# VH-VL binders against b7kms5, part 186

Target 1, 80 residues: b7kms5
Amino acid sequence: DTFETVRNTIRIESEVDESLRQLCHEERITKETWLEAAYLYLCEKPEELAQVIQLAQERLSQRKAIADYKRAKTMQERFL
Below, E stands for the ipSAE of ESMFold2; O stands for the ipSAE of OpenDDE; V2 stands for 0.75 times the mean of E and O plus 0.25 times the DockQ between their complexes.

## First folded at step 10 (VH-VL)

Design ha72 (framework fv_pozelimab)
Fold by ESMFold2-Fast, scan of step 10:
Parts: structure tokens; sequence; C-alpha cells
Structure ha72 (fold): chain C 80 residues (1-80), chain A 125 residues (1-125), chain B 107 residues (1-107)
């Protein structure tokens, strides 16, 4: 009858967001329902889930390296 | 799943060097910045310094002349050495992951999301 | 060094109360502020980063606000497990500096 929901804030690459928004508009679905469906589908497909996790780990590693680079560059000048 | 554990002596004599090691599990010590923080009994928190696995380090100026932080990638550990200790160095010492979150463009956020349990170091003769 | 001053230093409250803790920086730090909770004998725990972002797993009754020099941490409905000491931390400039702490005690 009623779905119990939580609200999350997530930060994704802007070009990925734009592409996903266009897909959702064309298919008449929402980002929330697409995310739920994608996760549930992958839970039933262990080999595909493993591939997605690997890609996620690679993307996380890349974002982390970029963040650490920005930190090193910015913080060189910030001593009191 | 990421866990940090401090190890070192419980008691150190005045004028000696305090040596502490933090063992990292569930993550590579090469993946982030790492930090040491201390807390004298009944008092507040004081930041000691940070290190990146490449050897880049930053220290609290009040401790810079005595503190050295280093990384051992083969053991997945980082350590703190604090020389010429006095009673004022009596504290619980914590190690923590000093995480950098990408906020897009040129922005980032820093926070300490995983902490060791802390180890009490008493400086006394 | 940037000095972080918390107020009050301690407060007594009852379960269900709305509690507000303030942190003031001696100079502008943008939103480079975190809030940490520490229970007796335990390591500090991250509650909020970037002044207002709730760490995953932290109850939604915790909320942070502010930018520049004035910051607040609010607990909308105090629970028994919330009795602890709270610290703010700035990471805008080296050295990182903590506030002196605010102890939230049972009334």
Amino acid sequence: as target 1 above (80 residues)
Amino acid sequence: QVQLQESGPGLVKPSETLSLTCTVSGDSVSSSYWTWIRQPPGKGLEWIGEIYYSGSSNYNPSLKSRATISVDTSKNQFSLKLSSVTAADTAVYYCARDYTLDEGSSDFTIYMDVWGQGTLVTVSS
Amino acid sequence: AIQMTQSPSSLSASVGDRVTITCRASQGIRNDLGWYQQKPGKAPKLLIYAASSLQSGVPSRFAGRGSGTDFTLTISSLQPEDFATYYCLQYFNYPWTFGQGTKVEIK
C-alpha cells in the first residue's frame, strides 16, 4: 500500500546526470525508480553485479585521486 | 570494514621519544591521508599532523620540531614519533583516516571518518 | 592559528528537548567545518561535514548550519544516546583546530 522512503543526496558526474535525465524523460520514469530498478535487477544477476561493482570501484578510485590532488594543490598555501 | 588500531608503549620517561604505530586494515594506506590526534585526560582534542603515502606531511606548528609521521606501505601502517617528551605529552593518542571527498570542480571536503580506539600514553619517571 | 570557540561549554537537557550548540571561528573558514561526538572512553565520531552535510548512518535529528564564522549544531529531539561531548573542527587552514567542546548532560 505505502512505500517507506528515504531521501538521499548524491553527487554524480554532470554528463552522466544529463544522460540519465534524458533517458528518464524519454521513458517517462524518474531517477529514483530507475535507480531502484537497476539495483534490484543486478541483485538477480551476480556476474553483472560484479562487473558494475568493479566499474564503481574504478570510478571511486579516480575521484579520490582527483580530490587528493586538489587538496594538495590548495592546502600548500594555507598555514597560519 | 576499514579499521585502525594504535599500538605503542603505555609509559614513556621524560626526555625520551614516544613511538606509536597505526595498523590499517580494510583499506590501503596508499589510498588516503592519515592523521594523528591526541587528547590529554579530561581535556579537548589537539591535531598533531597528517601524512600522505608519498611522504608529504603537515604538522601542527606547536609540535613540528618534535613530531615525525611516516608511512610503511609494505606493512600497511603509519607511525608517529614524538621526541623530548614531558608530562604535557600525557594523552590518549588517536589515529584516523583523513578522507578527501570530491565536491566537483576545484572543491573538496576533508573529514575524519574512521578512528582507532585510542591508546593512552603516560609520561612519567 | 584559527581559534574555535564553542558555547555553551556545558548544558543540561532532558530527553525530547531541542538542543543547540554554537561554534565560532576567529576568522572566515567558508563551510570547512565538521562536528564530532565523543562518549566517555570512546573515540570521536563524525556527525556532520562541510558544515551541514550529514554523515551516512547518523540520525536525521542532527543538523548543522552556518558558514564563514558562525555555526550551529542542532539536535531536534534529544535521545538518551545523545548525552556526550560535541566538538567542532575547522579544516580551512593548518593547523586543524578543534573547539573546546560542549558537554551535553542529563538533567
Scores: ipSAE 0.584, ipTM 0.852, lowest interface PAE 1.1, mean pLDDT 92

Design ha74 (framework fv_pozelimab; at its last look DockQ between E and O 0.82; V2 from the best seeds 0.00; counts 0 for: pae E 3.2 > 2)
Fold by ESMFold2, look of step 11:
Structure ha74 (fold): chain C 80 residues (1-80), chain A 125 residues (1-125), chain B 107 residues (1-107)
Amino acid sequence: as target 1 above (80 residues)
Amino acid sequence: QVQLQESGPGLVKPSETLSLTCTVSGDSVSSSYWTWIRQPPGKGLEWIGEIYYSGSSNYNPSLKSRATISVDTSKNQFSLKLSSVTAADTAVYYCARDYTLDEGSSDFTIYMDVWGQGTLVTVSS
Amino acid sequence: AIQMTQSPSSLSASVGDRVTITCRASQGIRNDLGWYQQKPGKAPKLLIYAASDLQSGVPSRFAGRGSGTDFTLTISSLQPEDFATYYCLQHFNYPWTFGQGTKVEIK
């Protein structure tokens, strides 16, 4: 039967993306298969999954703060 | 998951003040921009205004003289007051998270990714 | 204020059809445009942000294109669940403004 795939856009911080791209290139895998494998592996390790989730929450908070700062500056300039 | 829920009276008399509260769960009201949008029955969407938790706010000029958005960080809520209402203010009112996504360099993008279910407010004597 | 004009105001199409909705801005807004879907009795749902980027969980049959003043939303193979009203929204400058909406009906 057909294997269904969903296409999504993701954005990765440039330093992390460069490191991940190099790893995937060296191991002859794709970012997609790496993400799938990492998630499936962590599903069997609840404590390690919780640590990854905590780091993801911290990174999300940092990225939101940067975005809000850029928005505030730009809209002040455009509004006037 | 992040959830937003509007609350407030469904019936308001002309010339009085419409007051609505949006309760935020699964996120902090201090972490984003928050917005109010309305939709008259059978009609399109109108942006009312937005607030950043520190008190910085922006309003639709058509409503600026009558609209006030505020934040209560202790209750994790933000609110809308619309004064001197008329029948033209009858609408479904939505609250939404106004998310800002970093696009690198000096770029960003904006989208409303989480919405409340909406609450109908009817202005009638 | 930046005026957003959608066309058509409504359309009817069959399952499997390609559907295109246009949104035009009264001035350049770069790619600061989103597309929202609203089903009867429900809140709008984000489909597309930054003119062309799919929100997580949105089917790949939805595609956004455009920059500046002219934007399109395309549904490459219309499904029964795509019956809804679609709105564009600009977030380039205050006030944020929506298009008037496009109602899509499925035969």
Scores: ipSAE 0.317, ipTM 0.795, lowest interface PAE 3.2, mean pLDDT 90
Fold by ESMFold2-Fast, scan of step 10:
Structure ha74 (fold): chain C 80 residues (1-80), chain A 125 residues (1-125), chain B 107 residues (1-107)
Amino acid sequence: as target 1 above (80 residues)
Amino acid sequence: QVQLQESGPGLVKPSETLSLTCTVSGDSVSSSYWTWIRQPPGKGLEWIGEIYYSGSSNYNPSLKSRATISVDTSKNQFSLKLSSVTAADTAVYYCARDYTLDEGSSDFTIYMDVWGQGTLVTVSS
Amino acid sequence: AIQMTQSPSSLSASVGDRVTITCRASQGIRNDLGWYQQKPGKAPKLLIYAASDLQSGVPSRFAGRGSGTDFTLTISSLQPEDFATYYCLQHFNYPWTFGQGTKVEIK
């Protein structure tokens, strides 16, 4: 019954991180256990899981566009 | 899953133009940078160039005068034309996705995460 | 152009061995370095990006480290499927440049 864990590094939006950090502090839980609980909860609720996946796809699309913009700007500056 | 597939003739005559197409499935060609890499038999990898769907492109200076990369968003494809070929252009040609990962603030990381299987192009008379 | 030099050009190793490959850039490239594995007749496969970040699905025995000009790829316990040619690639400045490759051969 001992948990085996894997170490991961995750980058999330700073506003979301601050909000989540406040929640974890108030409830005396960790980001790790919150993420685990959220995923397990959603796996049992297919309608809610589908909505979360849609939001995740939208956020990923926005991040990709921003990253490609940063890439173009930076490479223009370095290449010159 | 995202998959890339190269297509084009395997034999090209010296002085002619080499034309290859990469078909993208499982992702929009508008979502990333796309790149061509080549590898002469028994040698290492050489970057040819890249394109973004808007038409913005960057090329290896050694090939810039002969290489043109283009995008066809309606077919979800991108293509390479290499003019005035010689025996030195004999190689396996790969297409790949040159992905940009957001690292926050002003930072990002680039990597080639999806590759086509490669297509051998022989330049011979 | 940024020149990427790998050492050694080839090495022979046995299953279970610790293998280390180095890659040196002719100028500082921060952590804008990837490691790729290529098996005979196959396309290269991404192993590590940002010098040290393991690509999803790649075994934890692969580890990258370094920044600036000096980089290493380590395979902590070589497996039969690891016999391949390994390439470093810099994404700091155009043109993107690969190292010449390091061939890991069976002893």
Scores: ipSAE 0.634, ipTM 0.884, lowest interface PAE 0.8, mean pLDDT 93
Fold by OpenDDE, look of step 11:
Order: C-alpha cells, then structure tokens, then sequence
Structure ha74 (fold): chain C 80 residues (1-80), chain A 125 residues (1-125), chain B 107 residues (1-107)
C-alpha cells in the first residue's frame, strides 16, 4: 500500500514534546504516526474524543493568551 | 469552520464615509485580531488596520486620520469606517483574521489565515 | 514604513517548471514574513507564514526560505492551479506592508 502525506507545521509545548519524544523513542514510532494513531483511536471513542477536544481548547486558549501578550509587549518595544 | 463576510454599500459618494461590516461565524471575535485590507482594481494589497476585542487598534498611518475600526462582540462583528473618501478609495475591501501563534520563548508568529470574499466599494458621484 | 520589494513583477512559466519569487525588505524583519496566493476575483490565500512554515493544506511543492531581508518563495513543479498572483507580507512592524505582487502566467 502507498499513501500521500500532508505537510504541517507542528509546535508542541516543550515539556509535552520531550515526554512524547521519549515515548516514541521507546516504542519505535514517530510523533507523526503517534498523532495519526491517536486520532484514529479516538474516532472510535466519542466520549474520549470530546474530552481530548476540551483539553485541546483549553490549551489553545492558554497559548493564545501568551501569544497576545508577547505580541503586545514586543510591538510596544519596537515602537520605542 | 471560521468564515468571514463583508457587507455594506458598494457605492459611496466623494467626501462621504465608507462603512463596512465583517460578520464572523464559527469563532468568537475575542479570539484573534481582526483586520481590514483593501485592493484597488488591478493593483496590490494595502493593510488598513486591525482591532482586538478589547478595543485596542492599529492603523496604517496613511489612513489613520480617516479610518476607524470597531468591534461588536454582541453581534460577533467588526466594522470599518473611512471618512472623506475619494476616487482613490475605490477598492475591494477584505476582512481577515489576524492570528497570533505562540512560538515559545519571546517568539510569536502572525498570519492572516481566514479571509472574507471581499466587497467592492466604488467611490463615484 | 518597511518597504517590501518583490520581484519579478510578472513571469511566464510552463507546467512542471521551477518558479522562484523573491522579496526584499528595506530593513531586517527576522522571519516575520508571509506569502499569499491570489487568483482572479478571489481573496488572498495564506501559503506560508514565519518565512518558511507551510500553512495546513498547502502542497509541499511550495517552499519559503530566508530571514532578515531576503526571502524567496519557490514552486518546485508548477501545476495548473498555481497560475496566480503571489504577495509577500511583512508583519515585523506596523504598518504591515505587502510586496507589489508577482503574477505567474502561462507561457
């Protein structure tokens, strides 16, 4: 079988990335195939999927708050 | 999915005020910066300005004296007013989501990932 | 304002060709540069952000490179759907400014 991949930029929080990297190394898999597998698994688990989505939304909100703060601060400094 | 839609009159007389509204669906206006861009017929793109849901806004100095961007969180909309228009203000006007992405440390990235379809505004007597 | 000089203004190419578009900033903008594609009668579409990161869903034949003042957008093998106008955009400092655009036409 063959498959086509889609390129995406993935940025992961450093502590999560390190933990995930270690897991992938131990299990001889990649972060990409982990994500694929995790998603496919969750597609069969609607309740678990909903929980993951909620967690993802919370983490996104946190990232957004941090990003907006950085942006505001940086832009202010650049205008000084 | 997030969608943006511009609305307003397609014809404005010289010296009058151009008024457009961007309706956001699939996302809250509090989640991003919101931007207006315009493009004169057959020409390039010009950034007009942006607004954050808190009311903080930034404008292109070339238009700052005439441009006002506002946000209505209750309607999930943001608007553009451009006063004292001339023929030079004839353009397709786009609204867009200006997203800020955290890249760790002190780094962040900005990009406009969602655009409205644009609306033509013609300034003519 | 930071000036973005985009080149060429237009080019003719054939399907399968390698196409390179350049954008030069009047001052250093780090990697705060985006590339957008616009087809006639349509809104611009984000292709690349942060100078080299591909937006989700964008084909891998698109590549952005550069930092500081000199940037390039490369299409490794031009496809029929790639004939369009491309714009660079800096967001290092206000006001955000676009390049003049590059129209990629069929030879």
Amino acid sequence: as target 1 above (80 residues)
Amino acid sequence: QVQLQESGPGLVKPSETLSLTCTVSGDSVSSSYWTWIRQPPGKGLEWIGEIYYSGSSNYNPSLKSRATISVDTSKNQFSLKLSSVTAADTAVYYCARDYTLDEGSSDFTIYMDVWGQGTLVTVSS
Amino acid sequence: AIQMTQSPSSLSASVGDRVTITCRASQGIRNDLGWYQQKPGKAPKLLIYAASDLQSGVPSRFAGRGSGTDFTLTISSLQPEDFATYYCLQHFNYPWTFGQGTKVEIK
Scores: ipSAE 0.601, ipTM 0.884, lowest interface PAE 0.6, mean pLDDT 94
ESMFold2 (binder alone), look of step 11: mean pLDDT 90; pTM 0.925

Design ha75 (framework fv_pozelimab; at its last look DockQ between E and O 0.06; V2 from the best seeds 0.00; counts 0 for: pae O 6.4 > 2, placed apart)
Fold by OpenDDE, look of step 11:
Structure ha75 (fold): chain C 80 residues (1-80), chain A 125 residues (1-125), chain B 107 residues (1-107)
Amino acid sequence: as target 1 above (80 residues)
Amino acid sequence: QVQLQESGPGLVKPSETLSLTCTVSGDSVSSSYWTWIRQPPGKGLEWIGEIYYSGSSNYNPSLKSRATISVDTSKNQFSLKLSSVTAADTAVYYCARDYTLDEGSSDFTIYMDVWGQGTLVTVSS
Amino acid sequence: AIQMTQSPSSLSASVGDRVTITCRASQGIRNDLGWYQQKPGKAPKLLIYAASDLQSGVPSRFAGRGSGTDFTLTISSLQPEDFATYYCLQFFNYPWTFGQGTKVEIK
């Protein structure tokens, strides 16, 4: 079988990334195949998917808040 | 400090395979995506492709059928092979790093933030 | 592939001038745009990433703006070391594509 892969720019919070890396190492899988498998699994689990989406939204909100702060700080530093 | 250095023959005959290696120092090739770019003399820049240490790679469709990028983690290098070269493949070839900041909520990738100095490859009989 | 149209292709300016370079994407690319500076015989150098974020070590006279399809690089006061060719790069969708470049020459 042949398949094509698409690069996704995935930025993972460092602690989560480390934990995931360890898991993948122990299970002898990759983060990529983990993500694929996780998504496919969740596609068959609507309730669990909804929970994951909610959590993802919360995490995104947190990222945005932090990003906004960083941007503001950077801008301040540039013009002071 | 991360440094990249291209190496390989500067002259390749038509129909042969161009082969270049980028040696990375100051960072592990396992930590980033690694990219090849080329620039014909007096022309603009063209993205060739990239590779991650896991083997995942992407290529410019214009070169996909001829380009192969590989990574050698043991040597901290990644390479470019371009088959069936013609005069149109004469260019300065650069390797570069795509850097992703995974610190906390840093949500950006810095593409090609570090470049090699480039190496001229001339395709000529 | 996403086409990046850079304008102008070249311009002449004097030290102290305000210089603006434009890059237009054939489709929306959010803020997935970088600006690079290249001097003769040298590799390109990253100036701006994520459309508006200044790379470390880059003088504040450089500024990137824009989102979606229209982007600008501005040099508020051109310095002698700024005479070079500038390229935009989109990394929104493969393949990554550069603008054709803008050569900033001394008037």
Scores: ipSAE 0.021, ipTM 0.693, lowest interface PAE 6.4, mean pLDDT 90
Fold by ESMFold2-Fast, scan of step 10:
Structure ha75 (fold): chain C 80 residues (1-80), chain A 125 residues (1-125), chain B 107 residues (1-107)
Amino acid sequence: as target 1 above (80 residues)
Amino acid sequence: QVQLQESGPGLVKPSETLSLTCTVSGDSVSSSYWTWIRQPPGKGLEWIGEIYYSGSSNYNPSLKSRATISVDTSKNQFSLKLSSVTAADTAVYYCARDYTLDEGSSDFTIYMDVWGQGTLVTVSS
Amino acid sequence: AIQMTQSPSSLSASVGDRVTITCRASQGIRNDLGWYQQKPGKAPKLLIYAASDLQSGVPSRFAGRGSGTDFTLTISSLQPEDFATYYCLQFFNYPWTFGQGTKVEIK
């Protein structure tokens, strides 16, 4: 039995990354295994999974609003 | 899922105004930039312009004097008006979502991820 | 306006071939470039954004490279569904400009 893996690059909020890094250090685990465990655990808990999805949608919306603001500012500077 | 649907007359007379509407479903028209692109039969793609729900808009300079894009947040739609049309304006017109992806710090990426099916507008007498 | 020039304008290929399409910008556009696939009678479909990032659901045989002025799209093992016209599009500065398109035709 072996694990077949894929390589992904993800970009997360620095404050969240710092907190997760501290957790992984204290518990002697890796970010990769934490992500796998969190997803697998939530798949067994539909109500909690739904809550996480809601939070993810809210965070995505916030990031997009910030990105649109950066876009407007940058494009004005390039256009002028 | 996000879907876009163009609607409007498929035939416009020379010198008149071409008017198209794009209906957005599965997303709020207030959440993104939205764009119009056209493609004359057998030719390439040309960007017409973009709009943000606040009314902020940018246009291709080649069309700026004739093109107006507007947003109707209550109907979740955005529209294109192109005045003084000629045969050169005959094209398939697409609406699309002009998405901004956060890349962290001061950076972002733009791409058009969702497109309407396109609507052919023929300019003829 | 930033001019986007694609090479070649058309090419003929067989299933299983490696196909490379080039896009050149008239000035530096960083990585602000996307690649789009268009089949006859259909709307364009996003394949790659930020010059090299594969859109979700797009097969891994598609790969984009480049930055600044010189960009390439590679299809490592051409499939029957890949016969289409491919466009690059820059988002560095207004107006957004497309390349003229590269038609990938059956040999």
Scores: ipSAE 0.635, ipTM 0.876, lowest interface PAE 0.9, mean pLDDT 93
Fold by ESMFold2, look of step 11:
Structure ha75 (fold): chain C 80 residues (1-80), chain A 125 residues (1-125), chain B 107 residues (1-107)
Amino acid sequence: as target 1 above (80 residues)
Amino acid sequence: QVQLQESGPGLVKPSETLSLTCTVSGDSVSSSYWTWIRQPPGKGLEWIGEIYYSGSSNYNPSLKSRATISVDTSKNQFSLKLSSVTAADTAVYYCARDYTLDEGSSDFTIYMDVWGQGTLVTVSS
Amino acid sequence: AIQMTQSPSSLSASVGDRVTITCRASQGIRNDLGWYQQKPGKAPKLLIYAASDLQSGVPSRFAGRGSGTDFTLTISSLQPEDFATYYCLQFFNYPWTFGQGTKVEIK
């Protein structure tokens, strides 16, 4: 009876977000509907889903390294 | 799925060294900051300190002279040693993953998203 | 060290009530604050990070608000499983410090 939704916070790299926002605007969709559609589509494409997962893991690793660097730099500056 | 499990003796004699190990599953000790926290019975939580795999560590000033946190990458573990213990060191000890989230630009946020179950260490003769 | 003062120290409320817990920092900490729930005999569990961001898997009845020195955790409709002690924790500057806790009792 009801289309149930869950509110979540996500963080997207600014350049990617800007590009995705532009795409969604031009296609008259929302980022959330794009994300849902992309996932549902990939569920029917096992090999393509696996490629996306590998890229996501690479991006996660890069973002973790950047975050740890920012933390170390900032906390050193606060001590000094 | 990341899991943390504390291990070590539950009873330590006064003046000796308390030694605890946290075993990490589903993640590498080389990929995050790692934290020890304690809670005396019926009391609040106290941050002991943290370590990054490169050996960079930070300690609560109240414990800095007695606490040492270290990493064993070969066993995917990190550990706490607390020297010269007294009855005041009786507590439940927790290990936790101290996650740093990128907020963009020069910004970040920190949170402890995964905790061990905790282990009671009693200091008595 | 940055002191985190919670109020009230304890409260008792009925299922369905709206509950608000406050945390005040002794200096500005931006939004570098988390809220943690601890049930008896269990480890703390992350509810809210960055003052207002809900952790994955946490019920939407939990909400965080505030920045600077004054922060709140609100439970919009208290449930029996929300019996616990709640702690705020700041990550602005070392040492990381917790509030003293707020015990929520359910009837």
Scores: ipSAE 0.392, ipTM 0.821, lowest interface PAE 2.5, mean pLDDT 90
ESMFold2 (binder alone), look of step 11: mean pLDDT 90; pTM 0.925

Design ha76 (framework fv_pozelimab)
Fold by ESMFold2-Fast, scan of step 10:
Structure ha76 (fold): chain C 80 residues (1-80), chain A 125 residues (1-125), chain B 107 residues (1-107)
Amino acid sequence: as target 1 above (80 residues)
Amino acid sequence: QVQLQESGPGLVKPSETLSLTCTVSGDSVSSSYWTWIRQPPGKGLEWIGEIYYSGSSNYNPSLKSRATISVDTSKNQFSLKLSSVTAADTAVYYCARDYTLDEGSSDFTIYMDVWGQGTLVTVSS
Amino acid sequence: AIQMTQSPSSLSASVGDRVTITCRASQGIRNDLGWYQQKPGKAPKLLIYAASDLQSGVPSRFAGRGSGTDFTLTISSLQPEDFATYYCLQWFNYPWTFGQGTKVEIK
């Protein structure tokens, strides 16, 4: 019995990555298995899943606003 | 789920102003850039312009003198006006979400991830 | 304006074929390029952004490569639903410009 896997590339905040890396090191697990476990656990907890989704939406909105600012600045400079 | 829908007259007379509205649902018009793209029958895609909810806009220079894009945050819509139309303006007009993805540091990526179905505007007498 | 030239303009292929479409920019655009698929009567659909990043929900048989001026879209094993017209789009500078399109037709 084997797992079929897919390769994903994701970009997360450096501080979050550092914290997660430390956790994985101390607990002797990998980022991939932590992500799988976290998602599966939350799928069994609808109210907690909803709160995680809300936090994700808030973080996405923050990143998007910053990205839109970077876009306006960069495109103006390239137009020069 | 985000959805976009174009609306406006399908027939415009030469020399008149083409007016189209894009209604945004499932997202705030204040959350992104928004764009208009057109496609003449049997031809390729042409970018018309983009707008940010604050009113900042950029246009294709070939259309800049005739094109105006505006945002109505109260109706969650953005619109295109193209003046002095000719037969060359006959096309399917699409509105699309012009999404900016944060790539970290000073970097970002732009893509159009949600499109309206398109509306054919014919310019004829 | 930055000119985007696709090659070929059209091709005929069979299910299971490897298809490669190229896109060349008239000047350097970094990786500020997307690939879009359009089926007859439908709006374009985003396949790839940042030259090589696969949009969520798009099959892994689609792959983009390149940076600067030369870009490719590869479909490793063509499926019946892949017969469509493909467009590259640069957003490095205004105005944004599309390639002329590559039509992938059934042999």
Scores: ipSAE 0.607, ipTM 0.865, lowest interface PAE 0.8, mean pLDDT 93

Design ha77 (framework fv_pozelimab)
Fold by ESMFold2-Fast, scan of step 10:
Structure ha77 (fold): chain C 80 residues (1-80), chain A 125 residues (1-125), chain B 107 residues (1-107)
Amino acid sequence: as target 1 above (80 residues)
Amino acid sequence: QVQLQESGPGLVKPSETLSLTCTVSGDSVSSSYWTWIRQPPGKGLEWIGEIYYSGSSNYNPSLKSRATISVDTSKNQFSLKLSSVTAADTAVYYCARDYTLDEGSSDFTIYMDVWGQGTLVTVSS
Amino acid sequence: AIQMTQSPSSLSASVGDRVTITCRASQGIRNDLGWYQQKPGKAPKLLIYAASDLQSGVPSRFAGRGSGTDFTLTISSLQPEDFATYYCLQYYNYPWTFGQGTKVEIK
């Protein structure tokens, strides 16, 4: 059995990325290993996992609202 | 999981108004743009138009004079009315979520990530 | 309106083959392009958005590339469930326009 990986591109809030980057630097770990560890840890804790999912849903809703605002502003200005 | 379901008459007479409703479950109709797309038998896909829950809408110019899309937030539904139909309007009609993804700065991406199963509308006397 | 031209209109392939489908826009659309898969009697399914980003749950054998006017969808090792019609869609400007479709058929 091989240790295979997948390459992903993700876009996260600048403030969150900066904070996570500092943490990873100080602890001498990578973002990818932090993500793996966080997910694996939460899979063992159903109540905490549910809380994280709720926060994720709230953050997704906020990002969608921001994106819809940008869309409304930009689309009328494009000349076809 | 988010699901969409089209409903409405499968047969419409020429010159009458085609009326379809899309019921949204698993998400609020206020959370996204919503769209209608059609596909005549054996042919490709054609975008009809889109709506945002505030009432803002955009239509394919080829259908703008006949098409009206509306949203009912209390029922979590959005609907399509297409007036003065002819045989050329015979198609499978799909509703879909017209999702906007934040890409940072002033940028965004749009895609249709959830679709209804489609409903065939035949225009015939 | 922005015209989307797909090529080929159809192709025949065998399981395990590498398949490439091309889509050309009549003007620059940046990376505002999606790829959709449609099986007979079914609704289209999103595969790729922003020209190259793989939708969650879509197998990694699907890959999109390109920007501006020239775009490709590649299936690196065709599977039995991949026989379908594929459509590109630009969302750079209204109206949204689809390519005419590319049918991938069993050889």
Scores: ipSAE 0.520, ipTM 0.815, lowest interface PAE 1.2, mean pLDDT 91

Design ha78 (framework fv_pozelimab)
Fold by ESMFold2-Fast, scan of step 10:
Structure ha78 (fold): chain C 80 residues (1-80), chain A 125 residues (1-125), chain B 107 residues (1-107)
Amino acid sequence: as target 1 above (80 residues)
Amino acid sequence: QVQLQESGPGLVKPSETLSLTCTVSGDSVSSSYWTWIRQPPGKGLEWIGEIYYSGSSNYNPSLKSRATISVDTSKNQFSLKLSSVTAADTAVYYCARDYTLDEGSSDFTIYMDVWGQGTLVTVSS
Amino acid sequence: AIQMTQSPSSLSASVGDRVTITCRASQGIRNDLGWYQQKPGKAPKLLIYAASDLQSGVPSRFAGRGSGTDFTLTISSLQPEDFATYYCLQYDNYPWTFGQGTKVEIK
């Protein structure tokens, strides 16, 4: 009858966010409901879900590489 | 699931070199920084050093003259050599993953999220 | 090197108690501080990173606060599995340094 919800803060790439915001505005939905619908839809499509997971793993790997680069640059000067 | 496992001799004689290996499974040794930490029996934790697979390494200055950390990407392992050991080097030695989390902009945070079970090394004759 | 001092070195508490342990850095480390839990015979386990961020899978009764030089770890309602030694670690500057540890013992 009712939805029990949780609040999440998510950081995504700005150009992806802008594209998603425009889609939600045009279709008259919210980012929250789009995320819920997208996940539920993909759970019924195993091959498509696997492709999305692969893309997510690649994006995660890219962000980690950037973080390691920032670490190397910042920490090279921090010796006591 | 990422797992780390230390291996090496449990007993090392004074003045010899301690050699330990950490085997990484479930992740590539090329994907993260890796660290060695030790803990003498009944005492606290001491950071030994860290390494990135490219060979970039940083050491605790108290151990830098004796410690060498290396990576073997073909075996998915990283190792610690500690030379000229004494009874003061008796400790449980842990290997751990040094994860870097992107916090956006120029910011990041570091944490050790996966640890080996530890291996006790006793230095005695 | 940055000296990390924990207080108390040990404490006795009962299940359900609120426990607070502190960690003080000898110089400013921003929020570059983690808290680790170690049970006897086991490797340390990450609880909190960036001074206040709870690691995934760690119960919400654990909370970290502070920045600069003064930090606290609070366990709001101590559980039997929380009896352990807790360590703070700074990663602001090399060498990384741990506090001496705070042992939380059953009363």
Scores: ipSAE 0.581, ipTM 0.854, lowest interface PAE 1.3, mean pLDDT 92

